# Designs tried in a protein design chat: miniprotein binders against Uncharacterized protein AF_0758. Part 3

Target 1, 276 residues: Uncharacterized protein AF_0758, of Archaeoglobus fulgidus (o29500)
Amino acid sequence: NTMTEDMKRSVMSQSLEQSFKKIQYIIHSVSFGEVPSQAVEIELQGGTLTLDKSDPEFIVAFVNYTETNPSNLPCGRVPNSVPLCINLSTGRLYTACTHTGYNFSACTLNHTIGKIVYRYKDWFLTLEAGSVFSKYSNQDYSKLLYEPRILYNATLSTPGKRFLVMTIPLLDGELSIGGSGRFRFVLNEGNSNVSLISVSNLGQDFNDAYVILRGTENKDAWCRFFERSGDVFNTTLDDTKTSYRRCSNSENAMASIKLSNVHEIIVIFRQVLFST

## First folded at step 3 (miniprotein)

Design Fe (from F3 with R17L E18A R21F Q24A E25L E28L R56K E60L)
Fold by ESMFold2-Fast, scan of step 3:
Structure Fe (fold): chain B 276 residues (1-276), chain A 81 residues (1-81)
Amino acid sequence: as target 1 above (276 residues)
Amino acid sequence: SDRYEIRVRTNDPEQALAVAFRIALLALSMGYEVTIEIEGDEVRIRFRGDPDQLEKFLDLIRQIAQELGAEITVTVHTEDS
């Protein structure tokens, strides 16, 4: 590459960071119902901007450590959940639990949240739910520009119950643009999938609840976010009995945290639809 | 925008408080404009918005009510602005 190519990459990087900040703000506004639709204009000097719907996956799992058959769990008490087997070390889900290793029966809420990816030659920039990751492919250089966040509210109510509300944007629709010039696309509000869970009413059927983000390129940023939110998330050390590893296992490309001291949970998955 | 009144009946005042709190958190997470009042065992919600927003909000309220064994009643009050 010439010095001219390095300079072009620098200019493009600055322009794309501003565009990604604008896209993230609009995702937030649509997800919280502030606007039903918003148009975005961006300028590209080569490369491609696409919506990748394959990962990351956001999982909320209510786990029973002793039940060997997930179908025996009362998953009807966790609305919209599916009885599956979960490996707490990897975040991977299976339809059946073998009596080997650290696979546990769980009622799971899971959706692919998606990401926006810009690629130009050997450089790429990724936006995942407000977290931006940049990599130059001929060097192992990564840059986290922003901390990821789930949209949540937690408060103490009378008579002393703690409520956790998580609003998770699901990026969907189609976005695929490339070349040089000015491009326009729209973000629209889509469907909502809502689960209201009375954790205190689940009784002895579940031992723990976990929030897991699997397939993320920003796992360390997600882990820092979870640790900052320690009032509702358990920041304790790894648990060898369950093979649970709190955040930082890069080989599994996951961020995970155990919930603590929460009586009521509301999980809202809100679709954000991209169209050109 | 139109104004709507939604009523949710519960079994006791403590349950009414819990329902009201959940509805307040849902409205906050959805960015909806609501006023919530508790009258004994009943939760009264005044909602300002368009019909599509109301339908989405009502679906969530029905889910809360069903899980807690509460009855729901919708009253429409339209006021010119």
Scores: ipSAE 0.013, ipTM 0.289, lowest interface PAE 8.2, mean pLDDT 72

Design Ff (from F3 with E18F R21I R22L E25Y S29K R56W E60A Q63E)
Fold by ESMFold2-Fast, scan of step 3:
Structure Ff (fold): chain B 276 residues (1-276), chain A 81 residues (1-81)
Amino acid sequence: as target 1 above (276 residues)
Amino acid sequence: SDRYEIRVRTNDPEQARFVAILIQYLAEKMGYEVTIEIEGDEVRIRFRGDPDQLEWFLDAIREIAQELGAEITVTVHTEDS
């Protein structure tokens, strides 16, 4: 008849996790162009649900370790990229490169991606870059509940070509709700930004490519995801370039992309707009 | 311009999502008006344009489908005037 406090918390946790799984599915559907709009209803059970647009930052950087002036890089070969200086120890971007320490010239794709955060006491449920994480403020780790769909190598019509597709949702609009009631909000399709990068066209102008999530609270969980995706990403880093031997020791969640002359890389940033 | 419906049946839902992304990318690059919907392992594309633009777009979709072993069907809708 009566549930223990542990059973009540378990039911609440499962309900909120299922709601986030539904939100993740909708974000993916909108980001893939499946649907232009979808409404969501959620019971917050005394918590708060907010859209934070200030972090994290998602960076894809094609790096040249010897060029001191980013403007000399052929960034036209990385469509929609900006020639900037990247510090691979901090993940920070600059307009001028000093070519000292861990500062390198790069063609960069860079967006603040935002996150949806549910908070109840010391428990946090976060959705960023299409991934859902669970974290307690009194614990050292984040648990990855639902993985991002950073997509796979696939063989297409051209024999020997491989396509790596990354679709990254950019969370925008407004969402700030809280309390014990049932709430409704809507996700709408926004703008998209698409970059097709032929690795064979990069030649010897770039030494490595990196994916960096800067400002994430879920760094260790992202590093574990990159480790499991070892066919695409390398989490063993060059400490002479990044200051770190491994993603888990870095300041940011960071991995290099395994480049091959047969790879075509497609990076899609899709805006998803929240409204109440 | 006429409306066309293209359906691509793939091997599984993950492959359908991959196909949908590639089709959306191609449409955006070419400036084509498309609406893409995914239902399980099937991708549905609604295309608005002239017949010569459709044939080029359809050839690209057929090439992707052939490589992945997917099936394609095309339905033509007349413009309601």
Scores: ipSAE 0.020, ipTM 0.359, lowest interface PAE 5.2, mean pLDDT 80

Design Fg (from F3 with E18L R21M R22D E25F E28S S29Y R56I D59R E60L Q63Y)
Fold by ESMFold2-Fast, scan of step 3:
Structure Fg (fold): chain B 276 residues (1-276), chain A 81 residues (1-81)
Amino acid sequence: as target 1 above (276 residues)
Amino acid sequence: SDRYEIRVRTNDPEQARLVAMDIQFLASYMGYEVTIEIEGDEVRIRFRGDPDQLEIFLRLIRYIAQELGAEITVTVHTEDS
């Protein structure tokens, strides 16, 4: 019976989505230091749940459009950053810049952040960079189910200048479970890498900052999220020399950060360790 | 992890209250373990964390102070053995 089968699939999907919402909450709590460890129980309903550490990459790049040698940039003003050349079309990093219109000198923060993937047949639930997505393998469209937690705080007494805080979970350890029944795994707090960036200290040496997710299958959903967050992130095309600054035209999910509207940028990569 | 006591001395009790509210909000967002007390024009903050977390937290406190147009003295005492 088609009606009964459709109802069973709906109940299964809702159950798995709620489980991922719970996992997102726990990752957030562990990433923010609220709890050092938490166990999770999940009904996999015949699917598999796997930690994939190979992608995506999360890049934060502070860019100078005119400097041709990255080593000349004052990357000490962006703690834990590395002076590299970035191609804004591909998201690729190089030691030296060329005269190509998409290669720029930058101070870069770069981590492979990993993802948690649930798979049932052609249906995927993915948790990456604190966000939960639903996708079918035969479709280009991804649905953003639960948004990442990025704070753009305007509550302080300086109107028009704000804190931007990004806490990005770096997923590590081992997780590979599947089948029917109830499974248990544990999330533990790991190491943290923190960069506090005073925008006033950047001066005239930097033009824009970029957030890039490279290797994500959920590029379209990330781009829509950045567009909805237009008070923080800019996806507008620069027709002068940076044709691939728009998320929709990039190989990657990408947005620029409006440095003129921000007082401080804090980037936190928090390791979350999975074990069974 | 170490314990730190941070004291923020403001110009008046109303500024102390505003500083305390902003610090509590940011600490909650960052997931920092803090206890905040107000006594007159002084805000007392007990912080538990690593030196790197403390550096970020102190920067935020100084920023909040500057936004209120107040010159603030921040004193840090390291506790725990």
Scores: ipSAE 0.015, ipTM 0.404, lowest interface PAE 6.8, mean pLDDT 79

Design Fh (from F3 with E14T R17L E18L R21Y R22L E25M S29E R56F E60A)
Fold by ESMFold2-Fast, scan of step 3:
Structure Fh (fold): chain B 276 residues (1-276), chain A 81 residues (1-81)
Amino acid sequence: as target 1 above (276 residues)
Amino acid sequence: SDRYEIRVRTNDPTQALLVAYLIQMLAEEMGYEVTIEIEGDEVRIRFRGDPDQLEFFLDAIRQIAQELGAEITVTVHTEDS
């Protein structure tokens, strides 16, 4: 039977979504050192596939003290009693910058994580922070196709103790391909010293923690993902200039997630290098 | 042998729970069936599969353990036939 144009577009979309699921899997595999290198073959079907290293920014803030007075809510100031986050791979400590609009003193961890973007006309497929999203440029709605590696309060948890574990790929290298036909590119394991960070080694309980994705066009889908993840998340979609923003005059879109009653947060940043 | 036991010895019970979480996540992503038990600072993983699948899974577990400074011991259980 002869396929209609609508059927051809549906087949194209499904094929590309499956290709992104495969890329997501390979990123995770390479990130854990299961393989040092993996080649990918993809049919772009008239679109483009590009690595954008400029955004989003992934921010984690660990809180041991909440400050409610605006005059005591500094940007860039390090409070005297801020806990130090430990890099488990190196044993090194990090210090904090308190964000404008946040009522806390915290250890803040920031990384520009990058994204892989496929574009065909007004349709976009994006892979960021290990998640795959589908979006049309003329619509505000973004669809989450494949979920990130973020686990919390699983059945393996010690009773009464809450854990959040996040594996966040840092995308680097070069990728810019487009047109018709099959294209090949390679994902390589990156810097082995990219951080594994845990607050469990501080011997402390934290009252609150914040996870912020800054400069993401998929902020709505991120908030919906965390809302489905149970009662430990208070999800906030932040579009204002005065709330939950860093000290910069950034116009970038932002998704902010508050975690309550956290006992331990572990964030694993793993670099993946793209080449053609 | 169709049965393998992997033991990961960590520095404390909290780290053992983290290792268990990461290994469970990895097994689910890869479609491997495992049973995971935690006893104090030690994680015990029982794996069923082919030796080639085990090597791939074990390399990933080694990477997780290396990131956390944990020790790995692998025991093979063999039936008479």
Scores: ipSAE 0.007, ipTM 0.301, lowest interface PAE 8.9, mean pLDDT 64

Design Fi (from F3 with E18Y R22A E25R R56L D59F E60A Q63L E67R)
Fold by ESMFold2-Fast, scan of step 3:
Structure Fi (fold): chain B 276 residues (1-276), chain A 81 residues (1-81)
Amino acid sequence: as target 1 above (276 residues)
Amino acid sequence: SDRYEIRVRTNDPEQARYVARAIQRLAESMGYEVTIEIEGDEVRIRFRGDPDQLELFLFAIRLIAQRLGAEITVTVHTEDS
């Protein structure tokens, strides 16, 4: 009975979803420096669990709409950033700015962040940028199961001070396991590549910041997350440009951050190392 | 720049050790000058910086405590005399 089999599959998927919730929690704990190492045991139930280090890319770009040469931007004020040109229509980065339409100079932070993928037949669980997604290959959209660590308007902030804190795990090491039975792997802390900025100090040099995920198969779920986080993120170009919707019309999941709404932006990239 | 003393009371000495380690790594990541001491279940932090930097640092300390299930009491004393 297909209905009975669907119910059995639902119970199995809930077990694996809880395992991914635990992995997400451990990644957050390791990324925040709370725990140096944590072992995980998982039953894969005939599927595979793989670390893929090739995608997605996570980009944070601080944009100046009037500067025509990226090398003139004060990118030294954004630690570890690189002066590049960004096209706000496509989300793509270039080494040289042209005089065409939506190309703007930016200070960019760009990391290939990696993903953990569980695969069983046509069903995928993916963990990327601290978020857990569920997707079937026969469906157009993915479901965001567990949200990333992005914190805005802290409960302890003084009136007039709004903070945006993003902790982005960089997944590294090796993980490739599959089959039936119980498997063990370990998550260890690695290096931190930290960018701390003050928006108030950069407001004269930059207009808006952008968060971009490139190479993600979960772009529609990221778009829905950005839309419901509308007090932090905008999914359209600014009010002086167009009503273009980044997530609907871009090759990438992209959202802008209004610098006038944020006193300080903290971006923390932390390496998490997988071993078996 | 002012000097501040921050005290974090945890549930036990093992938790205090983890909190101290996490705070040290956070301070290093943010480029802040701190001295951290552990006294049983309490973590004592001496911080030097601006009030704005202190507020951000305190916010991050509370995030660490919430994830560990620790209740924290933050007491701040200005020591710039």
Scores: ipSAE 0.015, ipTM 0.396, lowest interface PAE 6.1, mean pLDDT 76

Design Fj (from F3 with E18Y R22A E55A R56I D59W Q63L E67R)
Fold by ESMFold2-Fast, scan of step 3:
Structure Fj (fold): chain B 276 residues (1-276), chain A 81 residues (1-81)
Amino acid sequence: as target 1 above (276 residues)
Amino acid sequence: SDRYEIRVRTNDPEQARYVARAIQELAESMGYEVTIEIEGDEVRIRFRGDPDQLAIFLWEIRLIAQRLGAEITVTVHTEDS
């Protein structure tokens, strides 16, 4: 009873996908404060597992479409935010704003969140922002294997608006292992920051909030996730108030949140520290 | 468990005492464990729970604070026993 190479690859893929599901569970548990520390064991089956801290960047921007000077925005009402100019087509942040070509004044929350990457030949498993993706280097398509647990959405009966919680894991520390056999590493809870945003307290100074993942190689898979979450996120974007752009056709994975439909937003960035 | 510090800045020490009492009663009714300290016109609340529980608790605190014109600030603290 000899298995073909395709069957061997299928069994390997299933095993590693389950290992990533376990890592996702541990990141979730640490990020939500259920455990302060957790060890994990993985069989790499000839591949490599690394922590890349250079990307992606996760941005939450509260946008004003008419104010041309970001310093005039009441960013004290968005705790821990920085008044900057955002280009909605590129996700890039600037100190000066002209309100031309997708540039708008915003109060911005942004962090480089990192990713865990497993590589075997042309196959990649990536964990970023609590989501697990599968991709082959010879294909432009990536598959979302396990959805992010970063969003809690409740609609209150009074006033009838949404209450949103986003918990975004920040991956830090060191991880670089590879080869055959079983490997062990540890995840520890680190520092965090919390921004509680009362939309009623924002007044008429802000129009929409935007969520942007910049530098992700899984842009289209993120866009499909936002599209499926269309009760919260709008993936058909009027990013100049003169034209429409779809998330899938944008440079970055991005979606807007209509502030008129929201009561409160809580954004939590939680550090998860990797060590061997 | 996650440990959060919620600060409510009121207009005076009497309002701070009222807010502290209201929040203590709220936490007891919801089954949440909190410790509450008053420093002048500011109430400091230590909360343990999940982000989901924090979100619900903060929504109720916001209703109390909004009626009084008080400011809310939240910080996360990590502590090992």
Scores: ipSAE 0.006, ipTM 0.274, lowest interface PAE 9.2, mean pLDDT 79

Design Fk (from F3 with E18L R21Y R22A E25R R56V D59L E60A Q63W Q66A E67R)
Fold by ESMFold2-Fast, scan of step 3:
Structure Fk (fold): chain B 276 residues (1-276), chain A 81 residues (1-81)
Amino acid sequence: as target 1 above (276 residues)
Amino acid sequence: SDRYEIRVRTNDPEQARLVAYAIQRLAESMGYEVTIEIEGDEVRIRFRGDPDQLEVFLLAIRWIAARLGAEITVTVHTEDS
């Protein structure tokens, strides 16, 4: 109890980071159908914990670089997808395609996924798309504390072919708590949207597939994560169409990665419902 | 590669048939070697592959079952040798 204020803040941040690791694990368990419901206890230590449902957006896009009308794409081969125009530099979706500037026709899977945010003064912990980030409001830099448990790769018997599973939690319900003391809330399993996509069956109709996270304050950390994961997805930083070489730009609230050597993709959006 | 047995218990024989169909389609699209049997409300899957492939396959089975509204219990047995 002879701790300085700096040491007290260090102990507080370590405790809250561990609490977020536990929440990440629970979201993983609920999203993967391991448990239908689980309660969480957390000590907020004078901060606030909120569910923000307004951002980010998670996009999976199957892109055709030459087709100018998205409605001509065989999006029936990408279950639950919508034919739209995507800008690969911004991640923004449009109903009509232009002939300029990284705008391409695509079959798109798009959901606003939400985030859990803890705030104490100028310090934030954020959980989005299964990842935990630490950020100070006076800095553009975000630190990735715990990597997303949403991506699974398995190599098929044929060399260079991979099976990719993405389980993306859709955070929903209500959570807004704050102050001193111990708080309890519950995570419940909700609805799921499942798309099973045979990339080999898309043929010559599509050139590349992209995963895009848009509207995130942690875009720089996501970009660094995707860059580290490039060997897994067999992508390169110099690929002008992936856009992640520009995602660290302060004007670009987007992180993206191009998928490579993927034979089958399963995209699962699972609703996780928060209640107090 | 290793051999595994996966058992999926559903709510009724009709759900078992739908789950078995979906799993068979998934395995075919992934190029996985599987044998699927239905015993009443239970689906038994024999899978041949690597542990990493099994993990991905189990994840897909769980989400297919959830999408079909099946209440599922998954047990994994390494085949006797």
Scores: ipSAE 0.006, ipTM 0.270, lowest interface PAE 9.8, mean pLDDT 75

Design Fl (from F3 with Q15K E18Y R22S E25K D52L R56L D59L Q63F)
Fold by ESMFold2-Fast, scan of step 3:
Structure Fl (fold): chain B 276 residues (1-276), chain A 81 residues (1-81)
Amino acid sequence: as target 1 above (276 residues)
Amino acid sequence: SDRYEIRVRTNDPEKARYVARSIQKLAESMGYEVTIEIEGDEVRIRFRGDPLQLELFLLEIRFIAQELGAEITVTVHTEDS
């Protein structure tokens, strides 16, 4: 019966959504050192819960539109960054620029951040980059249930300038559980990588900063999130100078945001280790 | 650079320990040099840096304090150079 199945899915969805909200909170607490370790108990209700470490990629790029050789950029001033070419339409990174309107020299931070996926039949709950999404496999769109932690200070002394702090969880370890009953797993604090970037210290060497997520099934939900954050992050649908697209097609599987008038950026990658 | 003292009052010594641990990890992650002391239910952080670095550090500290219902005070000490 359709109604009975819909009611069952509704109750299951509410329970699992609350569990994912709890997991998101624990990831936050572990990432900030509030607790070094935390156990989680979850009822999977016939579904599976898996850590997938193969995607998405989280990229932060500080772009110079005129320099043709990335090795000439002062990437030593951006700790842990690598001088590469980035294609702003695809988010792909290259060792050499092709001198096209879409390929630019940049100092890049690039990490495969991983995701936690709950699956029941055609329904998915996904936690990636600190955000929780709900999606059905036969639908093009996903729903953002719980927003990522991206902090900003809109003004200190110059109108339009912003201070941006991003804490990005790197999901690592092992998690693969499924079936009926109650399961237990543990989240542990791992290593952290920090990059503090001052635009004033970089001077005329960089024009814009970009945040890009590649390989995400939730790109449309990410695009909607970035779009409604537009006034804060100066997002654009198109950049005529670069032919950049905020939301790429399914072939590119990416979402991106252009950051303008940001005075200083801190990017923190926090490793969270899963074990059973 | 200026010297700053940040105090976080939690009304709970156990919360103060968690705040101190969180701020220590945050400072390490940001590459900031800090001295952290716990005095009962209060966490005292000594930080040396620029006003800009202080504001970025305080953004994360304010979030932690808000989640725990803690109060923050900041005092500035000017160095003789």
Scores: ipSAE 0.000, ipTM 0.243, lowest interface PAE 11.6, mean pLDDT 72

Design Fm (from F3 with R22L E55L R56A D59F R62A Q63L Q66L)
Fold by ESMFold2-Fast, scan of step 3:
Structure Fm (fold): chain B 276 residues (1-276), chain A 81 residues (1-81)
Amino acid sequence: as target 1 above (276 residues)
Amino acid sequence: SDRYEIRVRTNDPEQAREVARLIQELAESMGYEVTIEIEGDEVRIRFRGDPDQLLAFLFEIALIALELGAEITVTVHTEDS
């Protein structure tokens, strides 16, 4: 063959990255109800494509730093939320705040969002939370190829009022294909949950809001995305008050962002169903 | 229903015209009625609808803006006569 192995892998990776861009676009279109169903054809080039519904977790937490009993928080003011204890260093949720230090009472929105994973040897393409990532298994580094639908820096009603808008696909159904040749699968729209939260109207019961992804192999890329977005959110990297950290250690596979200047949060969790 | 004003600031008037064209095509594809005005390097969109429709529309506009390096500002008004 006249192509080197490096050239063959480069052409293969570009082709599959374009396929994932198309899948991301279709997830978007189905998630927003633009189309109720869409078929996809893909050449796997000796790899595998699977839907993993076990991780990651996507968490939105409204935190009180002084209340020790989560049940005392007015979580009825945060639609669809559950009063829990959150550890801001790990992103883990508990029913009681029995630990000291970094555990705080919060009203939480928590969903296992799932991921689509393509694997060829040591190379992975992952689609999670509407984002596409490239990673090699022998490297801690992951590359964000296509960004999620998380929007900030918009003014509602008055100058300087900021809002955050997130549409997070919940990947469900079944997908497991692999080998050589062309494969077909279908994406269908499912149910949606919408929460509109006026953070400014939550009053003195809440101090800060956090967005957390937990259980992601792409925590490095999420951390960089949140750091870049944090400049827009006007957040700081060092928060000694809460032991806040954007990136957890590799054992926790967590990435997070603290929201400091957000007045309104709109979050939509929209189910996308995969079938063959 | 509520009236919403969405502003997209671009790098130059030519980019503003391209953004306005893409937003018009987007609104037509989503079945939304909008009024679009261009003022130099800025695109102003007037939208009337419910908050869920605004949310879907805003995400699409911001994707266009992010790809082109443009800034987003959304102003919300309660509709009166």
Scores: ipSAE 0.016, ipTM 0.285, lowest interface PAE 6.1, mean pLDDT 75

Design Fn (from F3 with E18W R22A R56F D59I E60L Q63Y E67K)
Fold by ESMFold2-Fast, scan of step 3:
Structure Fn (fold): chain B 276 residues (1-276), chain A 81 residues (1-81)
Amino acid sequence: as target 1 above (276 residues)
Amino acid sequence: SDRYEIRVRTNDPEQARWVARAIQELAESMGYEVTIEIEGDEVRIRFRGDPDQLEFFLILIRYIAQKLGAEITVTVHTEDS
């Protein structure tokens, strides 16, 4: 049997998508502390697999629309946060608010989270923030293949507190492999940074909370994910409060957290170390 | 529908008591059905629920461990009945 070029491409993409699903699963297992170390074998089929630590940035921001000095915010109510000014349209953080921008004072939890990228010609597979995406170069749209580990317990428990848990892997170490054949690399458990935020403790000091991925090439797919998770996220924002109208219109992927639907927010940044 | 036993090995019996108290409060706040037992430096949690609920609960157990500065090991066993 002679396979066509299209059939060869299809088999290749399915194999690599399954490899990324396995890598995502291992990242989740390491992030949960189920295993301290796990080896992975992958066939790159002429492509490259690299760890890029420069982007994206994952930001959780608790915003006060009326406060002009971020140092005046009670950021101690948001553990591990730093008082910064944030431009909600761009997701950019500053030590001081600009007089001409749509900038707001916020307590922010932010990390550059990194990404694993497989590239073959014009096709990319990207794993960032625990999610796997497929994208072609010169296209704005990307496909979400496997969802992130963002858990909302409203459908999982009987009457009780509603918890929003976001487990965000911080990808660190080194990975740069490419060519034909099988390659082996190892994922190791790193440090964790955990913040538990009681929404009732935020009080009248904060008006809204946002999740922002700055510098992602998968903005459209992230926006669609937030839209599908509409019981906890809002992708359409009030223009009287912000400079953008919806996630799809913003420079970066972003959504507000429906604080009326969440009692506790848990943000876990879990370091995962790559080595060959 | 499934039944699970979660074992949390801590560094000492004092940490085991802290972990058990924190897990009990967490389970109650989430409406989860749990029974907690302490044996020396080990906390044993019997959990009845779905695998998705267990996964969520395990994330929070890891958080509690980190908050207490405890070096702990978590193991999960599926119960026959």
Scores: ipSAE 0.016, ipTM 0.410, lowest interface PAE 5.8, mean pLDDT 80

